# Designs tried in a protein design chat: VH-VL binders against p39998r288to527. Part 32

Target 1, 240 residues: p39998r288to527
Amino acid sequence: VQLLEMESITSEFFSINSAGLLENFAVNASFFLKQKLGGRARLRLQNSNPEPLVVILASDSNRSGAKALALGRHLCQTGHIRVITLFTCSQNELQDSMVKKQTDIYKKCGGKIVNSVSSLESAMETLNSPVEIVIDAMQGYDCTLSDLAGTSEVIESRIKSMISWCNKQRGSTKVWSLDIPNGFDAGSGMPDIFFSDRIEATGIICSGWPLIAINNLIANLPSLEDAVLIDIGIPQGAYS
Key: E = the ipSAE of ESMFold2; O = the ipSAE of OpenDDE; V2 = 0.75 times the mean of E and O plus 0.25 times the DockQ between their complexes.

## First folded at step 10 (VH-VL; framework fv_canakinumab)

Design u5 (at its last look DockQ between E and O 0.01; V2 from the best seeds 0.00; counts 0 for: pae E 14.0 > 2, placed apart)
Fold by ESMFold2, look of step 10:
Structure u5 (fold): chain C 240 residues (1-240), chain A 119 residues (1-119), chain B 107 residues (1-107)
Amino acid sequence: as target 1 above (240 residues)
Amino acid sequence: QVQLVESGGGVVQPGRSLRLSCAASGFTFSRYGMNWVRQAPGKGLEWVAIIWYYGSNKYYADSVKGRFTISRDNSKNTLYLQMNGLRAEDTAVYYCARDSFEGFAFDIWGQGTLVTVSS
Amino acid sequence: EIVLTQSPDFQSVTPKEKVTITCRASQSISEYLHWYQQKPDQSPKLLIKYASKSFSGVPSRFSGSGSGTDFTLTINSLEAEDAAAYYCHQSDSYPYTFGPGTKVDIK
């Protein structure tokens, strides 16, 4: 990778409290991604060009799925970005209460959910628009892809099909993983020894990621072009 | 002039079906989640079902799952409840209720329609 | 499912006095707790959303507080028109549930 850059949005633009860290992440990450999609020059009411299409791959996890759906809400709530989400489980089987709340708000803001890779592909064909950004939020900071799949062959197969779909995207599609790309150990940044399939991420959006993990990710993920650290308002001393 | 008006209630024998309607006016119907809530005579409130903005996300109380179907027609600003296999314990006033714009709270309620299931 | 309990089941209160109603959830529901008032033969009306946010047009004598599992509705100075049943409602998890209600009468 020629350029890997850690970017941060300083805390002076955002307030922080114990209940608001999820929202701070979503707001800051959405600003970052809106710029990657063309910013105000493209994302305007009067723009006659097709709206950008963003796909979210999410798990039923507060640490990854809830962040992804809150981010998706901020992306689509203005009506200028089309967002489609596919979960690692059926939408009606969501268990995490924060994922459910963020999902409900996301849909209220115009976000779309599909229940299979085939339905995702059908939705893309209907829109006649290739995906510009994929947000990978299947694996959280404190879990591996093996943890998500467990011993269920059905869930494992679904996750593998989602990874396969993501890695087959062509053109200028960028794949941004939240915290850790699917298929890598969050602590070490090494490939998951118990699960062979991995997201070929082109970028990483993280908050407070350990430096040692990013070095190993660079070494083991040649598709990686960029990384950004989203400041959620944690003071410098809190990182020590 | 935000308003919800239920209709379709009545007296029906056990095992029969009824279809309730809720006509919405004064707001952009498609931007709100919609709920059915019921209240048996002299009893408290019981949530029955919800349907979100585009009609694909529906959830039900266990007591009605498999028998009741919630639906909406955004082009007609109308919420529906198809009630099959009615039982005596389904006797209640049925309210339609609008989810708030932020979601989750029921900020507008209809006047209710009475469903009586009796042999 | 999340069980909501309310205390007391019934209060008979002298006008102008303070009324306190408690709602307790069987597990944390964060701030997704709402309060409704239902007068006899009327539809419920939203009073308080998200534990503490007053709904539009609700008199200032009504207030809500709490988070997690313990929530309180307060009527600071009871008026005659406040005689009603009061319900808490959680929207944290499906199925949504209501508390059993608290009936408030004027002495």
Scores: ipSAE 0.007, ipTM 0.433, lowest interface PAE 14.0, mean pLDDT 80
Fold by OpenDDE, look of step 10:
Structure u5 (fold): chain C 240 residues (1-240), chain A 119 residues (1-119), chain B 107 residues (1-107)
Amino acid sequence: as target 1 above (240 residues)
Amino acid sequence: QVQLVESGGGVVQPGRSLRLSCAASGFTFSRYGMNWVRQAPGKGLEWVAIIWYYGSNKYYADSVKGRFTISRDNSKNTLYLQMNGLRAEDTAVYYCARDSFEGFAFDIWGQGTLVTVSS
Amino acid sequence: EIVLTQSPDFQSVTPKEKVTITCRASQSISEYLHWYQQKPDQSPKLLIKYASKSFSGVPSRFSGSGSGTDFTLTINSLEAEDAAAYYCHQSDSYPYTFGPGTKVDIK
């Protein structure tokens, strides 16, 4: 995938490592989402209404989960956004070192993690904060839901449950997918033929993307309303 | 439909007390700050008090501090205004108003209830 | 407290004319300025929130601008149904305060 190559060039030729890119993504993406949540006007501690709730659906993937957690960290550290993260696996089953690291930092910044959709629903009931944004970060540009689901039937079932929950969120809730909506092929933007369930994303947050994928998503995902390109600091020279 | 309905207004003598209620419907009451705003006859709007969504944080206009108490029962979807030591200058139509989703602005108003303080 | 003033106090205008109402705050209130319309014997209605954001269902002829201390409500083409009192409201700090109102009448 072009993005992987770009990241490689960025690291090897420009000495900008993945951690830097990750942080840049998180900062800029969080800024973008904060604006979607009402901006400075709303997002202040002196608000008489409850703070918004952002739910992150993440996988144990460096290029997806870590990005999501970093994003979540930047959202919740302000103190006026609540963030809950649900992984495609149990928190105790996380294996990726970066995801684990970001998870720790995310928690220290006030982020909450739940271990099931039922726990998520329970948590939501205890909060007066409405779910306003769901961040779909289960898959990235370098993996598919089929890849994730293929690892375990339990994981597959969990993913399906997460997708179902997400798609039940309507009204004022917006769903922003990182790089690609789950259930779609990142390269083509076409529905994943190997996985039947799909996130009904309303927006896409990406750092770079083939144009053809966007067109196909527009054609095949009626819920899609917005797409934003996040500057993560990839030098122009890294684009090929 | 989203609706606020005030009640409890009437004619009362100076120094007496009155309790206003505002019944909310059509929305999740517990997720909104709620306000009282009053309007004297032929005059402009005056903010009276606010209670935050969780009910413990309250603020009042100086003109009513120490006399009025705003409260809410989220289980009943009801906003209250206990008015003690009423004065002639408290005569007004009292509106309950919901904070907008973002907060700070009042997007839903009741029809108001008239409070008349007179000897 | 933050004092809001409005200008003018009263306007009598012909339909289709542009109406401009100003609101000034005694100190900066950022964008925490809102506009309400109140017709006779009716409750106030939110028109503009946060200085320039139109509330849902508000006709496009209504717009708001400004920041800091000076704000403006504009009715681009006045309609007969726009005869009402208009109030600015600050929610920057407690106590919340309203402007004195501007009455718009139709000639």
Scores: ipSAE 0.867, ipTM 0.938, lowest interface PAE 0.5, mean pLDDT 94
ESMFold2 (binder alone), look of step 10: mean pLDDT 93; pTM 0.955

Design u6 (at its last look DockQ between E and O 0.81; V2 from the best seeds 0.73)
Fold by OpenDDE, look of step 10:
Structure u6 (fold): chain C 240 residues (1-240), chain A 119 residues (1-119), chain B 107 residues (1-107)
Amino acid sequence: as target 1 above (240 residues)
Amino acid sequence: QVQLVESGGGVVQPGRSLRLSCAASGFTFSRYGMNWVRQAPGKGLEWVAIIWYDGSNKYYADSVKGRFTISRDNSKNTLYLQMNGLRAEDTAVYYCARDSFDSFAFDIWGQGTLVTVSS
Amino acid sequence: EIVLTQSPDFQSVTPKEKVTITCRASQSISEYLHWYQQKPDQSPKLLIKYASKSFSGVPSRFSGSGSGTDFTLTINSLEAEDAAAYYCHQSDSYPYTFGPGTKVDIK
């Protein structure tokens, strides 16, 4: 994957580590999404309306889950946005060290975590905040949804439930996928032939794609309305 | 359709009290801050009060502070304005107006209810 | 409180002409300035929110600009139906305040 190579070059040749890139992504992506949520016109202390709710669907993946949690942290730390995260596994089953680290920080910043779609729905009922954005971060450019689902039937079922929940939020809720919408192949942008369920993403937040992937996503994902390239600080030399 | 309907207006003597109501429909009332805005006959608009979506905060114009109380019942989708110690200068059409979700502009207005304070 | 002033107080305009209404705040309010239209015997209607964002359903001939203390509402080509009073409103800080209004008549 080209992005992995770029990250490797960035780290090895330019001495910019993955943590730095992750933070840059989170900061800039959060800025972008804050604007989508109304910007400073809405997101302020004098807000007489409920804070918007952002739901993050994340996996125990360094390049997806960690990014999502960091993003979530930046969204909720100001108190102007409510954030709930649901993992493809139980919170107690998280294994990736960076995901765990980011989870801890995310929680300290006011982010909430639920352990099931039912818990998510229950949480939503107790909040006056409407779900305005879903961040789809179950898979990234370094893994497939099939890979995640293949780990266990329980996880597969959970993922399907998460996708189903997300897709029924259509209308007033926008769905932003990190790097690639779930149910699509990250390299080609084609539907994943090994997993039938797909996120109906309305937007994509990424740091880079092959052009073919973008074109195929446009062709095969009618719900897609927007895409944004986030500057994460990868030097130009890393692209050569 | 999204709608606000004011009621409770009428003619009242100075020093008396009056309670206005605003019935909301067509939207989730509990998710919006609500305002009262008044307009004296032949005059401009004057903001009166605001109440948070959950009633947690209230703010008033100085002209009505201590006399008027804004409140809401989200279970009834209703906004209220209790007006005590009414004065002649309180004579106006009173509008309820919803805070827009994104900018806190008043995006939905009722038709207004006339309050006349006269001896 | 933040005091809003408007200019002009009144203007009579021929249809198809450009109309410009200004609103000035006593202190900076960033872009927390909104514009309303009120026709006789009607409730106000939101035209422009946050200085320059058109509200849904508002004709394209209406536009808003400005930031800080000086704001402008423009009607690019006045229609007969645009005869109304126009008010600016600040939501920067409490108490919220309105401008005194500008009345636009058709010649």
Scores: ipSAE 0.783, ipTM 0.898, lowest interface PAE 0.5, mean pLDDT 94
Fold by ESMFold2, look of step 10:
Structure u6 (fold): chain C 240 residues (1-240), chain A 119 residues (1-119), chain B 107 residues (1-107)
Amino acid sequence: as target 1 above (240 residues)
Amino acid sequence: QVQLVESGGGVVQPGRSLRLSCAASGFTFSRYGMNWVRQAPGKGLEWVAIIWYDGSNKYYADSVKGRFTISRDNSKNTLYLQMNGLRAEDTAVYYCARDSFDSFAFDIWGQGTLVTVSS
Amino acid sequence: EIVLTQSPDFQSVTPKEKVTITCRASQSISEYLHWYQQKPDQSPKLLIKYASKSFSGVPSRFSGSGSGTDFTLTINSLEAEDAAAYYCHQSDSYPYTFGPGTKVDIK
């Protein structure tokens, strides 16, 4: 079924601190995802069943990674949700200062990082629980996967294996892409013609992403079931 | 097709022991907390014990603490209750019950097995 | 230990009439209160979980409400097959406890 659930929060810019926007996104997106994971009925200390498992696929080359790790921190910090992150590059090769900062805090709050798809699969087997949510944050709205892959066959191969792993998830696994699914052009919502692999997202979490592109995503992404626009805390006076 | 089947009940004298088993089928047993609940003849329901999905935590009603031991074998999809030092007040039908995915109600129950402690 | 009480202990009800059963907890249990039906010589069956969420396959005439310490199970139009014992159960804290039960018979 291709029925979409849309929530729209009108937003515009008016002198807002970027660190504040990132934190507001992380808080509000984590609340949204916690409700999808069962909310207060399930997310408690005396849970006799396995904790929910969330996997984050993130890149270093854009702010999507920083947003994803801040979100991951909010998900795992209470100890009710397991979060594992896999980067498009090796952790030691992270360059973006905000990604590095958010990653350090994420680990301090109990978040885990693995270095390969095979390590991810091993960790999942050990936890004896299927992944319930995958957060796709490999591509930001300001670049394409061809830009991320660049000249490195190692990075391209790694991205392809991460996409392949994500698209193979079964059962009730939901795949939530931040802003734009990996493998699509952010402006138009059309497939990236220079990079053939694409995330089969079931949902999109947006912060200010243009709604016009959503129609093209629906046309080219039959797995898409849902989209939500997250309040990032733009002051009311920004609409003057 | 989701099913719990208890076994091991019978008539025993006070002070003796019994081991109850609960065979699970039709679901991934190792992903659910499991409980024992008992019901004396003509009486209400009494929770006895819980074991978490991985066996990491166990909790007991005060009436059985120190005498009963809950355990599980996830490779055999089986829940156990070892009952030592049985007393007349332990006479009951014993049910195994599965924790629901959320909120931790008991969404699947077995048929029960009768334990009678009589001199 | 959280004590659950139920009222009434017993009620005999004309078919098609409304049945109301209350459960009171000795301290707040938020919404971690569940309702079960047990017919003679059968295992209990889950009706309502988390105060008000109907379990799969339960007829719509059954509903639950409440939060904190006071909870209600309602059968809006009693049918003959609803003659049974009804129990509340809290999963807020160990040890888990049940109410003493309410027996509902058909008049």
Scores: ipSAE 0.630, ipTM 0.862, lowest interface PAE 1.3, mean pLDDT 85
ESMFold2 (binder alone), look of step 10: mean pLDDT 94; pTM 0.960

## First folded at step 11 (VH-VL; framework fv_canakinumab)

Design q1 (at its last look DockQ between E and O 0.89; V2 from the best seeds 0.82)
Fold by OpenDDE, look of step 11:
Structure q1 (fold): chain C 240 residues (1-240), chain A 119 residues (1-119), chain B 107 residues (1-107)
Amino acid sequence: as target 1 above (240 residues)
Amino acid sequence: QVQLVESGGGVVQPGRSLRLSCAASGFTFSRYGMNWVRQAPGKGLEWVAIIWYDGSNKYYADSVKGRFTISRDNSKNTLYLQMNGLRAEDTAVYYCARDSWYGFAFDIWGQGTLVTVSS
Amino acid sequence: EIVLTQSPDFQSVTPKEKVTITCRASQSISEYLHWYQQKPDQSPKLLIKYASKSFSGVPSRFSGSGSGTDFTLTINSLEAEDAAAYYCHQSDSYPYTFGPGTKVDIK
């Protein structure tokens, strides 16, 4: 809610719209994650080892999904990183226009999309790239898992499957959640009482997050090791 | 444990051919670029060749280009070096070396196999 | 090709002394410079990767520094077991090349 307000102020008074902020997020967050993947020392086309694989779990109906796709685009556009995205819904059921737009650009930049956890697993075997990072971008700050699942049991089951898959990757991969790990309330940082499944995130990437939520996450998510605030270009004057 | 074991070395006459093998174990072979590095007796290290994890790219030192061929069989976890037209100056201990996880550095080395080219 | 030089060629040192080995590249190689240790009758071992990053299991007395064209391997407080040849290696561009090596002996 606070972030939305800041975006509104930024747009109204500084002529920096949400698309601009989203791009800024994607650029800076991608830089951050590239460093986590070994930086420019590793991320070269001349590298004789396979590119690292980043898997994105994204909503196709909210801002988190759009942000994630933009982030994915920046990660894979140079060819140094392989990126696969799995949506909470089928690829043909994208409901958000921004997500759709970002999806198209993402694909043009070399990003891949799969339609199921099974397909994801198959793709992983084929690519022979180690999964080093999973980006959890389903819920974000603007919705809940219940919101994502809606009234569809199929979507709910899919989300649960995605969460299960993600959690199984831990130990060998790092899991970075955008804004908030799935299964937690974005406002309070407390576990979502209406959804039992939760992402065991190792890190959080956010562009503006209430401090109180961070404290509660630290208390309730033992897997959490790091949190980074990404500069998305909100002018200082917007905070005054 | 991670291990590389070279084999195929021996004594050969100039102009002859020899094929070296490097057996890898203890790691996912198909996820690493592999190198050959050689060392002449009493001399320093010389990089010979590299092959991509999937065999898609190969590079050679000028001293062996056109004569040596690096290859790999990921199903057998084995790296190869086909050496044709051997010369006296090719006499060396030949090491197979794995790229580090991030690449570019060689983090695992075999014990080497001696190739002696002599008339 | 990128030519690497090392200095000194040979060094005889007393245990517990500090040893410094320099590697210079004919052109800038950024941070793609690595250091290897080779003891007699053994295979080379990676010590330092990417100019300054210690490889796993390497004693803390070994350190690397530098960027561009000038690099340094430092052994702080030499141990008897450190008697070996040390080689720098560039992987900035193909062909990969090694320095000529520096032999460190113990007095």
Scores: ipSAE 0.885, ipTM 0.951, lowest interface PAE 0.4, mean pLDDT 94
Fold by ESMFold2, look of step 11:
Structure q1 (fold): chain C 240 residues (1-240), chain A 119 residues (1-119), chain B 107 residues (1-107)
Amino acid sequence: as target 1 above (240 residues)
Amino acid sequence: QVQLVESGGGVVQPGRSLRLSCAASGFTFSRYGMNWVRQAPGKGLEWVAIIWYDGSNKYYADSVKGRFTISRDNSKNTLYLQMNGLRAEDTAVYYCARDSWYGFAFDIWGQGTLVTVSS
Amino acid sequence: EIVLTQSPDFQSVTPKEKVTITCRASQSISEYLHWYQQKPDQSPKLLIKYASKSFSGVPSRFSGSGSGTDFTLTINSLEAEDAAAYYCHQSDSYPYTFGPGTKVDIK
């Protein structure tokens, strides 16, 4: 709620549209994640090790899915990071116009999309790259996971499979949730009482402002190691 | 324990061939680039060759091009160096070395195997 | 082929004193220089990667600096166990190359 108000104020006051804020997020978040993957020291031509693999779990939501796909295409553009996306619905059933737009660009930049957890696992085996980052963008600050799951039993089952897969990743894998980890209420930071499955995030990427509920997330998410605030270009005057 | 163990060294006559092996354990071998580095007795280190994690690319020092072949068998966690047309200047301890996680630096080394080329 | 030179060739140093070793590249290699320690009858061990990044488990007295063509390895308080040969290595381009080494002894 707080982040939605600030985004709206910025757009009106400084003539910055939502697409501009999305792009600023994607650029800055991709830079942050590239540094976590080794930056220019690792992400360059002639590295004899495999390129790192990033997996995106995304919904058909303007404020989470669109951000995730924009972020994904910036990661792909280096040609040194492999990115695979799995949506909470079939990609042919995407409805949100911005998610569709960002997905089209993402694919043209070399991003991959798979249709199931089993297809994801098959792709991982073929690449023989460790998944080093999972980006959790199934839920944003504007909805809960139960809101998404409540649209169909098929979607709910699919989301549960994706959460199960994510939580089973081991080793050096870091799970970065955009704004709020799946299964938590964005306002309170408490677990969602209507959906028992939760992402065990290791980090949170906050868009523009600190998540006000961070203390409750820390208390209820023992896997959490880090939180970062990404500058999305909101002018300092908008905070006044 | 992450470990590299070289074998196959010995005394050999000039012009002959020798194959070195490097057995890897304690890590996922198929996810790392691998190198051979040699050191002549009393001398410094000389990089010899690299093979990428999947075997797709191989590069060699000019001093060994056309004579040495680096290879790997990821199913056996083993790195190889086929050394043909051996010369006296190839006399050295040969180390296998693993690229670090982010690449380019050599973070794990074997104990080395001695190759002596003499008539 | 990128040639690396090191100086000094040999250095005898009083315990607890500062040791400085330089490595110079024949062309810019930006940050792609690494430092190794080799004790007698042992394999080399990685100390510093990417000019200045300390490898895991390396004592904090070791540090690296530099970029481009001029690089420095520093031991800020020499311990007896640090008597060894030290090598720089460039990974900017193939073929990879090493410097000729610097031997450090305790006085």
Scores: ipSAE 0.714, ipTM 0.893, lowest interface PAE 0.9, mean pLDDT 86
ESMFold2 (binder alone), look of step 11: mean pLDDT 94; pTM 0.960

